# VHH binders against Uncharacterized protein AF_0307: the designs that were tried, part 8

Target 1, 238 residues: Uncharacterized protein AF_0307, of Archaeoglobus fulgidus (o29937)
Amino acid sequence: GSAVDYILEKNFGDRFVKKEFKLWPYYENIKEVIKWIENESDAVAFSSHTARLFDSTLLERRGIKIIPIIFVRHPIIRIHSAYHYERKQVDIFRPGPVIARNTDFKGYVEIRLAIPRQEFNVSNFHVFRLADMLHGEKNMKPLEKALIALKRLPFIGLVEEFEKSMTKLEETVREYFPEFKASVIRTNVQFSPDMPLEERLKIIKNEVGKDFYKKLMEINEEDMVLWEKVVDMYKEGF
Key: E = the ipSAE of ESMFold2; O = the ipSAE of OpenDDE; V2 = 0.75 times the mean of E and O plus 0.25 times the DockQ between their complexes.

## First folded at step 2 (VHH)

Design v1 (from d9, 23 letters changed; framework vhh_7yz9_2; at its last look DockQ between E and O 0.72; V2 from the best seeds 0.00; counts 0 for: pae E 9.2 > 2)
Fold by ESMFold2, look of step 2:
Structure v1 (fold): chain B 238 residues (1-238), chain A 121 residues (1-121)
Amino acid sequence: as target 1 above (238 residues)
Amino acid sequence: QWQLVESGGGLVQAGGSLRLSCTASGFTFSNYAMGWYRQTAGNEREWVAFISSGGSTTYADSVKGRFTISRDNAKNTVYLQMNSLKPEDTAVYYCAKLSYRYGSSTWYDYWGQGTPVTVSS
């Protein structure tokens, strides 16, 4: 699993559970996620790549406090890492892994943009996922929803500042889990943990070419706004 | 005014072959990924094959090894070569121009009228 999954497993053992859900439609997804949380009465930590974000008051009215653990990452780096992760998923027949195994990175982006309900994987992914907190606010644009969600979340992690993020996570959960301990685990295969962000971006730019890189930045402009906001939060503390 | 016109469908016996064509006009064809979808009555359209602007291809598992998507940018045409056809391949086949909207979470697939394919058992 991910570094966060490893940390949760080490801290909670058999009280840490994982499950995946059908992403669409939204309300059926959160219905199943809520059911899962309620049915796993012995669990305290839940991990899913397909559970969608919802307003925590839905569970708080039922006497369950929930602390979402959500990370953001530079959008270009995230997409590139997702591509390389998915191309290693042999015998997985979901669209992402299939596309990744059969294209280069540029082709992966182009094709995912073109499949209904797959475009968010390569365009404003974080904005799309955070906006789910305010899913019922139909007169509000996705970036607006995501920025409001950012203000409401008890925790937001920044992959580029993973150690600081783990410290903030410990602080956030201290009231409920005072013995919670985190460590830094890097699981990214493509880039050295110590390579500067700008060098990693230059490698990607060379891989796809200048014109496509510009398009890639354009389709992720809202994620860039969100990411820069979180970067600033980590520089100032929160 | 964008236009996609599918052709090449028909009736064929199981094990047979068909070649579908889709001719595009009204846009710069070489800039776009193109795809084929299919639909049976009462069901949602399903993905069949895609080809990127650079020529990379991807297939649904149900057709991989039997179908080949290709493009001819000089003729503004995308093709679907369908070999070893099965009765379950019976559907209306649609060509799609794969469109991008910057910053949007929604995509508009632009479709032709479709070309029916019937595979007899």
Scores: ipSAE 0.011, ipTM 0.350, lowest interface PAE 9.2, mean pLDDT 81
Fold by OpenDDE, look of step 2:
Structure v1 (fold): chain B 238 residues (1-238), chain A 121 residues (1-121)
Amino acid sequence: as target 1 above (238 residues)
Amino acid sequence: QWQLVESGGGLVQAGGSLRLSCTASGFTFSNYAMGWYRQTAGNEREWVAFISSGGSTTYADSVKGRFTISRDNAKNTVYLQMNSLKPEDTAVYYCAKLSYRYGSSTWYDYWGQGTPVTVSS
């Protein structure tokens, strides 16, 4: 998130804007997001942690072309990173940061899982976020929606293949902004940038214990499917 | 059968203290995060405090510094020590077993019957 924001800010300067929204309900969120995009006529890059994904055709009908920039990563790493990120957010009294500041990682996950607010931060987060693109499909499973969304997206980034993702991002964005450049920024506050994924996972597994790690994997099973799909895409030369 | 039984509610003057207790049965208490919610008439239940199975605690901003959640696993009991009580703390307080259905997208809490807390000005 921060790396992408940096890239966008570097490329677009004052034409890069950030805003947060109420997550729920969905239709109110996308209404506000669309309004934001429409009203910020001088902006070309938009960043939000809370903007929910929607069918881009909604804006296309209005003459606005949108390129969603979404990155996926291994769900365990994602959750671990989210914890540390939220833990560093001081003077923020949203549940996430509050919980993170007052708990260890295991406690954080345990409590976040139990909160009925369907933020999905610790369970199949990517699947649910991508599934929002097909929110109107009420009889379709979230993973199915997410996979369809994945096919429809002009870009999907993979954190574990960040450099390749940046190349793909440039290719995608340069169609509309020829001077766009995505610089590789390696910012990992918890692990060495060169640390293999398996080693990172091992560390986390040791931190939370074998049983809890297993539970984490189980509750992120759909995200694992999605992640593996994206991994395969990149292996195949996406 | 899961059971949560709250106790300790009552009338207290502003600035006073009250200690709520919740005794759990029917499940392995030490394996679950517990919490307290409160609800006023006509409003949604709001979270007050959570405690993980490992003892990590978190509080709503409105009660932070005044309330303390704790647990005694040997007694299957979770506590809420409420200090410096304010009239706005008046509500029915509910003990909750915090749960997630693994393999699903469903979050749920199991609630007790609640214990009323009234703080007079």
Scores: ipSAE 0.088, ipTM 0.577, lowest interface PAE 2.5, mean pLDDT 88
ESMFold2 (binder alone), look of step 2: mean pLDDT 78; pTM 0.786

Design v2 (framework vhh_3k1k_2; at its last look DockQ between E and O 0.01; V2 from the best seeds 0.00; counts 0 for: pae E 15.7 > 2, placed apart)
Fold by OpenDDE, look of step 2:
Structure v2 (fold): chain B 238 residues (1-238), chain A 122 residues (1-122)
Amino acid sequence: as target 1 above (238 residues)
Amino acid sequence: QVQLVESGGALVQPGGSLRLSCAASGFTFSNYAMRWYRQAPGKEREWVAGISGSGGSTSYEDSVKGRFTISRDDARNTVYLQMNSLKPEDTAVYYCAKLSYRYGSSTWYDYWGQGTQVTVSS
């Protein structure tokens, strides 16, 4: 998230804006997000952790072309990174940072699971967020929605293939902004940037224990499916 | 089968204290985080507090921080909510919740007890 924001800010300066929203209910969220996009007439880049996805045709009908920029990563790494990120935040009004600052990683996950669905970032997070693109499909499973969303999205980034993702991002954005450059050195505060995924996972497994790790994987099975799909996309030259 | 039975609700004066209990059965209690919710008349049910399976981590809604304490006794399969400095705004039916995951739908859901009425009034 921070790397992408940096790229956007670097490219667009004052035309890059950030805003957060209430996650629930969905239709209120996207209403506010759409309103935000419409009202920020001078902005061209928008960033939010809480803006939920919607059918881009909603904006297109209003004369606005939108390019969602979404990245996925291994769910265990995602959660672990989220913990460490939130742990550094001083915002006392948000449960996440408060919990992170006062718990270890295992405790963080356990308590986050004990919080309402609005704070759903420790279980199938990517599936949940991508499924919003097909929110109106009530008879479709979330993973199915998410997979369809992948096909419809003009761009999907993979954190484990960051360089390739940046290339794809440039290609996608340059269609509308020819001078757009996505050049950022990825840094990881928890792991060496060159550390293999398997080693990172091993470290986390050792940290939380095999049983809890298994639990983490179980509650993120659908995200794993999604992640593997994106991995395959990149392997195939996406 | 999963069962949760709340108790301890009562009528108390503002500034008073009350301790709620939730007796759990039908699952390995110590493996699950437990939560308290409350629902005031005409309002939606809201999260109040949560405790990890180990009991080592707790979290609270902002409005109850410093006043409410969630704890658990795994030997008795019971989760508690100690409520101090009660306010009229705390009046609600309080529910104990166990989280569960609905595989196939990627949906989390809760088991609820019958609830216990807490009324704070002068």
Scores: ipSAE 0.006, ipTM 0.210, lowest interface PAE 10.9, mean pLDDT 88
Fold by ESMFold2, look of step 2:
Order: structure tokens, then C-alpha cells, then sequence
Structure v2 (fold): chain B 238 residues (1-238), chain A 122 residues (1-122)
């Protein structure tokens, strides 16, 4: 599936591994992620939708350098894409796919907000995930943690600037793997860019109506701040 | 509530200099690009200059390049426009603007203040 997984598989083959974890509690999650990395001694690339971000010193003191590969995208687009992806899944046990198959997009968002520990799926998702880098810092607000994490990360991608993101990914990874090529993605038409962002947002706004669209923006205000900062970074050519 | 308050507009002679200030409040200033616009009598509002949130990139409309300099002071939540070698055609109301996402129109837009008058006259 994903473009990043494709790139990692093409570059690293059987040294690329995938695994999923329980998201809660945080410290059990990262304990299992660290065990996974250590147990896969032959692997160099690791992909997971459910591995949480952690302070890299937990592993660097053991001689393991970690390069997190994290992408940000417009929060409304991300939520809408997640809805349509989950709607196509036949899973009858996970609440996401079940909810998506039995509601429209508005209903999907409303139900996710009503279920404890599921609101991050439709509200400030990127801030939630990035703030994990400073999880132990309990006197900071999530956006503060996410912005600090953004400064410390060796790489941050922007889905809306896919080609520039691939160039930055190559620059970042080649310090350790000089022959790494993100360009392999360009020969796969399946991963070609979609329509302009403005047009995609208009489609979503028409689907849910003006009032609900305003609600989506309000509950993703922190993600909008984070996304705007990454957009600014890519506009300036950092 | 987001507020932008422009100041520093004045009457100045051709060839003179002036520095405009824009005090910002109600948002995390350092996270946002800031812009200056101007509107001359009977004309549409036009973009003059912009500066990134990091302060690392600036841009200017062609007629002001080399004469105007945009800068920011994140500690004071203030953006500036230094205007040198002023000409009569620079006469306008100058507006400070914050780049924002407009919920109802699904577009990026500039949020701005009430402006400050700059008059360049003999």
C-alpha cells in the first residue's frame, strides 16, 4: 500500500519489516516497539501504524540511531481519506471500519468524538502523535510538545509537497544508506498525486455542509497550526 | 481574538523614509507568515511584501524591491515595514496581514487590521 512502505520495501527488501501494537498504555507500547527493533537484528527499516513516537535517547544509548519518517497532511483531507479507507475494510471487530460502513462521513466524525480515546482519529491527530516524543513532560500542552518534536525530528514530510518530501527523505536517509533512492516511487502510477488541495476541500465542504465543515476546522485547530508551519517550511525551501 | 494594529503612517516628502509597525495579538505570532498590503485612492488593495514565520524568507512586489524591507520581532509580536526612497505613488493606506485558513470559503486568506495612512507629497 502506502508510498513510504513501497519505497522502503524497494530499497531494503527482506530487511524491511512491519508490525502493529496496542496504542495504550503509552509505556507498554514503546516497550514493545523497542523490543521489536532489537529482536529484528537483521532489519533496518520498520513500519507501523500503531508504534508511538518516543525520545530517541532510549535507543541511542544502546548504539541504535533512529530516523523517524513522519508525514503531515491537511487535517480535513486526512480524516476524509481515513473514512473512505476504513469504509472499504471488511473488519467486523475494530470500531473504525464498523462505524465507517454504517454512517456517512459526518456520522463517522461524530461517533469517533463520542468514544473515549478515539477522538484523536478526527481531532488534532498529528499533534497527538508528535506530542508523544515528549510524553513524559506533563506540564506542556500538546501543541507545544508537537512543535518541539517538529524541530527535533531529522525528517518531516508534507503530503501536499510529495516530490519535495521525497528529495528531503533521500537527503536524510543517505547519511546512513548512501544508495537510498526515493525516486523508485515515480515509476509507480498508483502513487501519483491527486487533484489540487483547494478542489479536494471544496468537495468535502459540499459533502458535509458549511456548519459541519466549520466544526471540523475548530476541532482540528492545533493540527492546522502544525500543518501551516510545515507548509511554510516547504514553501521557503528549508 | 486575533488583532492586528498598524501604526507609523505619516506625511513624508519624496525621497524620505518611514517605518511602519504592526502589533499582533490573539495568536502564536511566530507560527505565522505575515504580509503587508496597500490600497491607493480608487485602486484595489495590492500585496507589497511578505515574511515567513521563521523569518528566513522575504518577498516583495516589484515596484518596492530594494526600497522596502519587511522584518519581524517575535519577542514583541510585531512585524515592520521599513520604507526608503519614498515616491508619491507609494501614497496609500497600508495594512498588515496574517495568513490564515478561511473556514467558510475553504481557502487561505489574509486576516488584517484597519490600516495606517502613508502620504508622500511635496
Amino acid sequence: as target 1 above (238 residues)
Amino acid sequence: QVQLVESGGALVQPGGSLRLSCAASGFTFSNYAMRWYRQAPGKEREWVAGISGSGGSTSYEDSVKGRFTISRDDARNTVYLQMNSLKPEDTAVYYCAKLSYRYGSSTWYDYWGQGTQVTVSS
Scores: ipSAE 0.000, ipTM 0.105, lowest interface PAE 15.7, mean pLDDT 81
ESMFold2 (binder alone), look of step 2: mean pLDDT 81; pTM 0.819

Design v3 (from d9 with N31R; framework vhh_enristomig; at its last look DockQ between E and O 0.01; V2 from the best seeds 0.00; counts 0 for: pae E 15.6 > 2, placed apart)
Fold by ESMFold2, look of step 2:
Structure v3 (fold): chain B 238 residues (1-238), chain A 121 residues (1-121)
Amino acid sequence: as target 1 above (238 residues)
Amino acid sequence: EVQLLESGGGEVQPGGSLRLSCAASGFTFSRYAISWYRQAPGKQREWVSTISSGGSTNYAESVKGRFTISRDNAKNTLYLQMSSLRAEDTAVYYCAKLSYRYGSSTWYDYWGQGTLVTVKP
């Protein structure tokens, strides 16, 4: 997210680069992402909303260590935040912003579900993203792939435990970047702590009504399993 | 452009009461959750209280039972009634509109300069 982008920019300056890619098909996406990483020989930090996850051994065999920085967030909160962010994007004519500007939140979700290859934006987004690590495993269910990916990742962040996540990130990259400091985020007063999760969820539930909220939970059931697993990891101290 | 203007701060004795106001403009006030934050000298800004568009309230543990958030949608105004004030309540108080920023941990736009509350020793 943009908080992580801020941290990367402050630590790495012009060695931090960003790029976006055509999301489909998968194999063309990762081909372009790998080319990007290899072509940016001066860069050490890479950010993209559309780069898909892949088995990092493809680059590690070439001496390039990849540390994916991936955060999970309560799935209902993520979707609601995405809706409001996208509706503010005037003069952007991609499906997300167009749908968001012309619907309420309930309509945004319904339309995204009805458009092929758009459903992951509102249904099991994190499972979809993490499952890409094991994309070639055709007989494995997405949640199963995501849970395996979770175990293999060198880092996973939890937005609800952002300070602990930043401490973990510093520990993860310390071997390579001992001067890396995620604490720069706390000196920006615009990144103040948010309201309690339960209050935020009640606001959303009241906004869409109890029946639609139940539907939101049902279509994000796998993301809830994944999110709860990460929550437990952060409670246990890993 | 969203505008939030805090007022009602001042000096107060321990155990006293004070009511803060936040005048809002530039958005449909009644449809958004609005929050109070505070920042004590030399410390990070902390969340105090939120009232949803539907009127549901929540409070930080440190102020629960002593502070009451309310809103007047006809006047586009948010209030914070503070009672049983303590020295640790001394801070600049900020009104914040809930902003659902994609990909960020921050959920608020902050407007205006805040209003100072000082609880005398």
Scores: ipSAE 0.000, ipTM 0.177, lowest interface PAE 15.6, mean pLDDT 81
Fold by OpenDDE, look of step 2:
Structure v3 (fold): chain B 238 residues (1-238), chain A 121 residues (1-121)
Amino acid sequence: as target 1 above (238 residues)
Amino acid sequence: EVQLLESGGGEVQPGGSLRLSCAASGFTFSRYAISWYRQAPGKQREWVSTISSGGSTNYAESVKGRFTISRDNAKNTLYLQMSSLRAEDTAVYYCAKLSYRYGSSTWYDYWGQGTLVTVKP
């Protein structure tokens, strides 16, 4: 997230804007997000951690074309990073940061799982977020929605293939902004940039123990499917 | 009214060259990025190249090094010089004026009628 924001800011300057929203309910969220995009007439790049995805046609029908920029990463790494990120947050009124500052990683996950709707941060988060693009499909499973969304997106980034993702991002954005340049910025604050994924996972596994690690994988089974799909896409030359 | 009219299409042998033109009217040409797209039979329309108002260019990976996009603002004309043409380049080529934001919700992309390029042995 931070690396992408940096790239956007570097390219667009004051035309890059950030805003956060209430996650729930869905339709209120996207209403506010759309309103935000519509009202920021001078902005061309928008970043948010809480903006939920929606059918791009909604904006297109309003005269706005958008390029969603979404990155996926291994769910265990994602959750671990989120924990450390929230521990550093100064806002003590939000549940996430409060929990993160007052417990270890294992405790963080356990507490998050016990809170309604908060579990999406630690359980199949990417699937949940991508599935929002098909929010109106009430009888479709989240993973199925996410996979369809994946096919509809003009871009999908893979954190484990960051350089390739940046190349793809640049290509995608330059369709509309030919001057756009995506610089590779390694901002891994938790691990050495050169550390293989397997080693990172091993460290986390040792931190939380074999049994809890297994549980983490189980509660993120759908995200693993999604992640593997994106990995395969990049292997195939996406 | 925005109008885009492509020309220059035809049949060419593999390895050959072709130059496409797009005549633009109905807007201040020099202020907008203009793009080329193409649609092969049975395939979706795909982006080929874009040139900004300032002259910056970008290309799809499939055409990099072979295609060159340019513009003449005095003539309100967009060009696509194609070289080393391949069978897979066979498509209807479209000129497009694209914008990320419009005052009207009915049209945010403007397209020409297209010109057919056929690469055959």
Scores: ipSAE 0.016, ipTM 0.278, lowest interface PAE 7.7, mean pLDDT 87
ESMFold2 (binder alone), look of step 2: mean pLDDT 83; pTM 0.833

Design v4 (from d9, 14 letters changed; framework vhh_vobarilizumab_d1; at its last look DockQ between E and O 0.05; V2 from the best seeds 0.00; counts 0 for: pae E 17.7 > 2, grease 25.2 > 24.2, placed apart)
Fold by ESMFold2, look of step 2:
Structure v4 (fold): chain B 238 residues (1-238), chain A 121 residues (1-121)
Amino acid sequence: as target 1 above (238 residues)
Amino acid sequence: EVQLVESGGGLVQPGGSLRLSCAASGFTFSNYAMAWYRQAPGKGRELVAGISSGGSTSYADSVKGRFTISRDNAKNTLYLQMNSLRPEDTAVYYCAKLSYRYGSSTWYDYWGQGTLVTVSS
């Protein structure tokens, strides 16, 4: 799995569990997630791509402290990486891999935007995820909810600053698990240096063309605001 | 008109083998992912194996290493080689053309009529 899943597995072994859930409707999702956490009484680490964020007081009233581990990434890079990852998957049940295998990147984006409840995969993904913390707030826009959630979260990672994110994760988790180590995975990254962000964006822009790239930026404007906020947090050392 | 016609089912002893075929017509076969599903009595339909338009395969855990999905794009035919058959493989097997339907969460467009596989001693 992912770098974080690897770290959690190494630190917690059989006390690390994974599960996926039906994303819709929201309240049924969080009901099943809470039930999962409660039923896995011996587990301390939980990983899911489909568990939605909720107000931590729902579990704190039950005596359970949660530490959400959430990363943000440049929205255009995230979508492009998701396309290429899903294109390699042979899964035939999930929409993402099927669409990715049968289209180019532009087509992947266009199709997901046209399908109900699929658009968040290519439009304001991180705002969608974080806004769920304040899901019931009917007089608040999604970006406002996400920015409030960002302030309340005990941890937020930035993929572009992975080493600093791992150091912050260690600090956050060691309050509860003093032997926790996030450094275990860092050496694997040394053999695959990433291209600078701006060069990756230029490649994507050339791939889809100027007009479509502008559309990508427009449908991810809120994620850009959120991402830039997290970038600033990491520049200032928290 | 999309048509999917399964064949090759039958009665076989445990440990035996069968090869299922699905003749496809009415669409550009090479452009679409295809799959085999099965339905045992009293159960819903479940994925057995899938193959992308480019030939990449996936399998249910229960059949990995025993079943092989393949396709012949020149003949518009999907295959399922089933080896080391077990009584729990008894089911009606369906060929499916996969594509995403607008407004649907399902992966399949069309099903064949099915072919019965019975594994019994």
Scores: ipSAE 0.000, ipTM 0.123, lowest interface PAE 17.7, mean pLDDT 81
Fold by OpenDDE, look of step 2:
Structure v4 (fold): chain B 238 residues (1-238), chain A 121 residues (1-121)
Amino acid sequence: as target 1 above (238 residues)
Amino acid sequence: EVQLVESGGGLVQPGGSLRLSCAASGFTFSNYAMAWYRQAPGKGRELVAGISSGGSTSYADSVKGRFTISRDNAKNTLYLQMNSLRPEDTAVYYCAKLSYRYGSSTWYDYWGQGTLVTVSS
């Protein structure tokens, strides 16, 4: 998130804009996002934590080509990072930051699960976000939607392969912006940049205990499938 | 059937105190995180306080230091102690329970009917 924003800001300056939206209902969200993109005529880069994914053809029909930039990461790391990120947020109107500021990671996850399902941060977040691309398919399972979305996206980043992801991002964006440069800046403040994923997971497991860790994995089973798919893509030279 | 029944609301003067209760039934209370929400007239429902199954608590900044969420698992009851009440605390307060359908990646909240808290001189 922040690293990508930095790259976008560095490349586009004032032509990079950020905005947040109400997550629900879906159609209202994408309507507002599309309106935002249309109205910001001078902007070329858009960043949002709350913009829901939609079929890019919606914008294409309106004469706008868009390159979604989405990153996935291991779901446990994702949730852990989200917790720490939200602890730094001062927005009192969002439950996440409020909870994060006042509880530990385990408590954060448990309480977040009790929040209205507008936020999927602690359970299969990536699957649900990608599934939005096929929101109109009511009889398809979220994971299936997400996997189809994955195939349709021009770019997918993997946080665990950040450098490779940046290379891929640069290649993808340069098709439209030849001068685009993706500088690799690691902004992960939670763990040493050189710490292996397994060690990070071990630390978190020790923090929350084996039983709760198991629970976290169970409620993120679909995200794990998605994540593993992306990992395989990168292993194969994506 | 999951049931949540709030009680304890009423009229109180600024600076006063109230204790809300939520009687829970139809599920293993001790296994679930619980929360209090409130909705003021013309405003959206907002989180007031949350408590995990393990007892970890969180509070909205607006109520921090004044409100205390607690639970009695033996009594299947959730509480909200509200001290130093302000007019802006006027709202319908709702008790909420987590519901998660394993395997579906879907969760939702059960809500009570709410209890009205009015803080006025």
Scores: ipSAE 0.011, ipTM 0.228, lowest interface PAE 9.5, mean pLDDT 86
ESMFold2 (binder alone), look of step 2: mean pLDDT 82; pTM 0.827

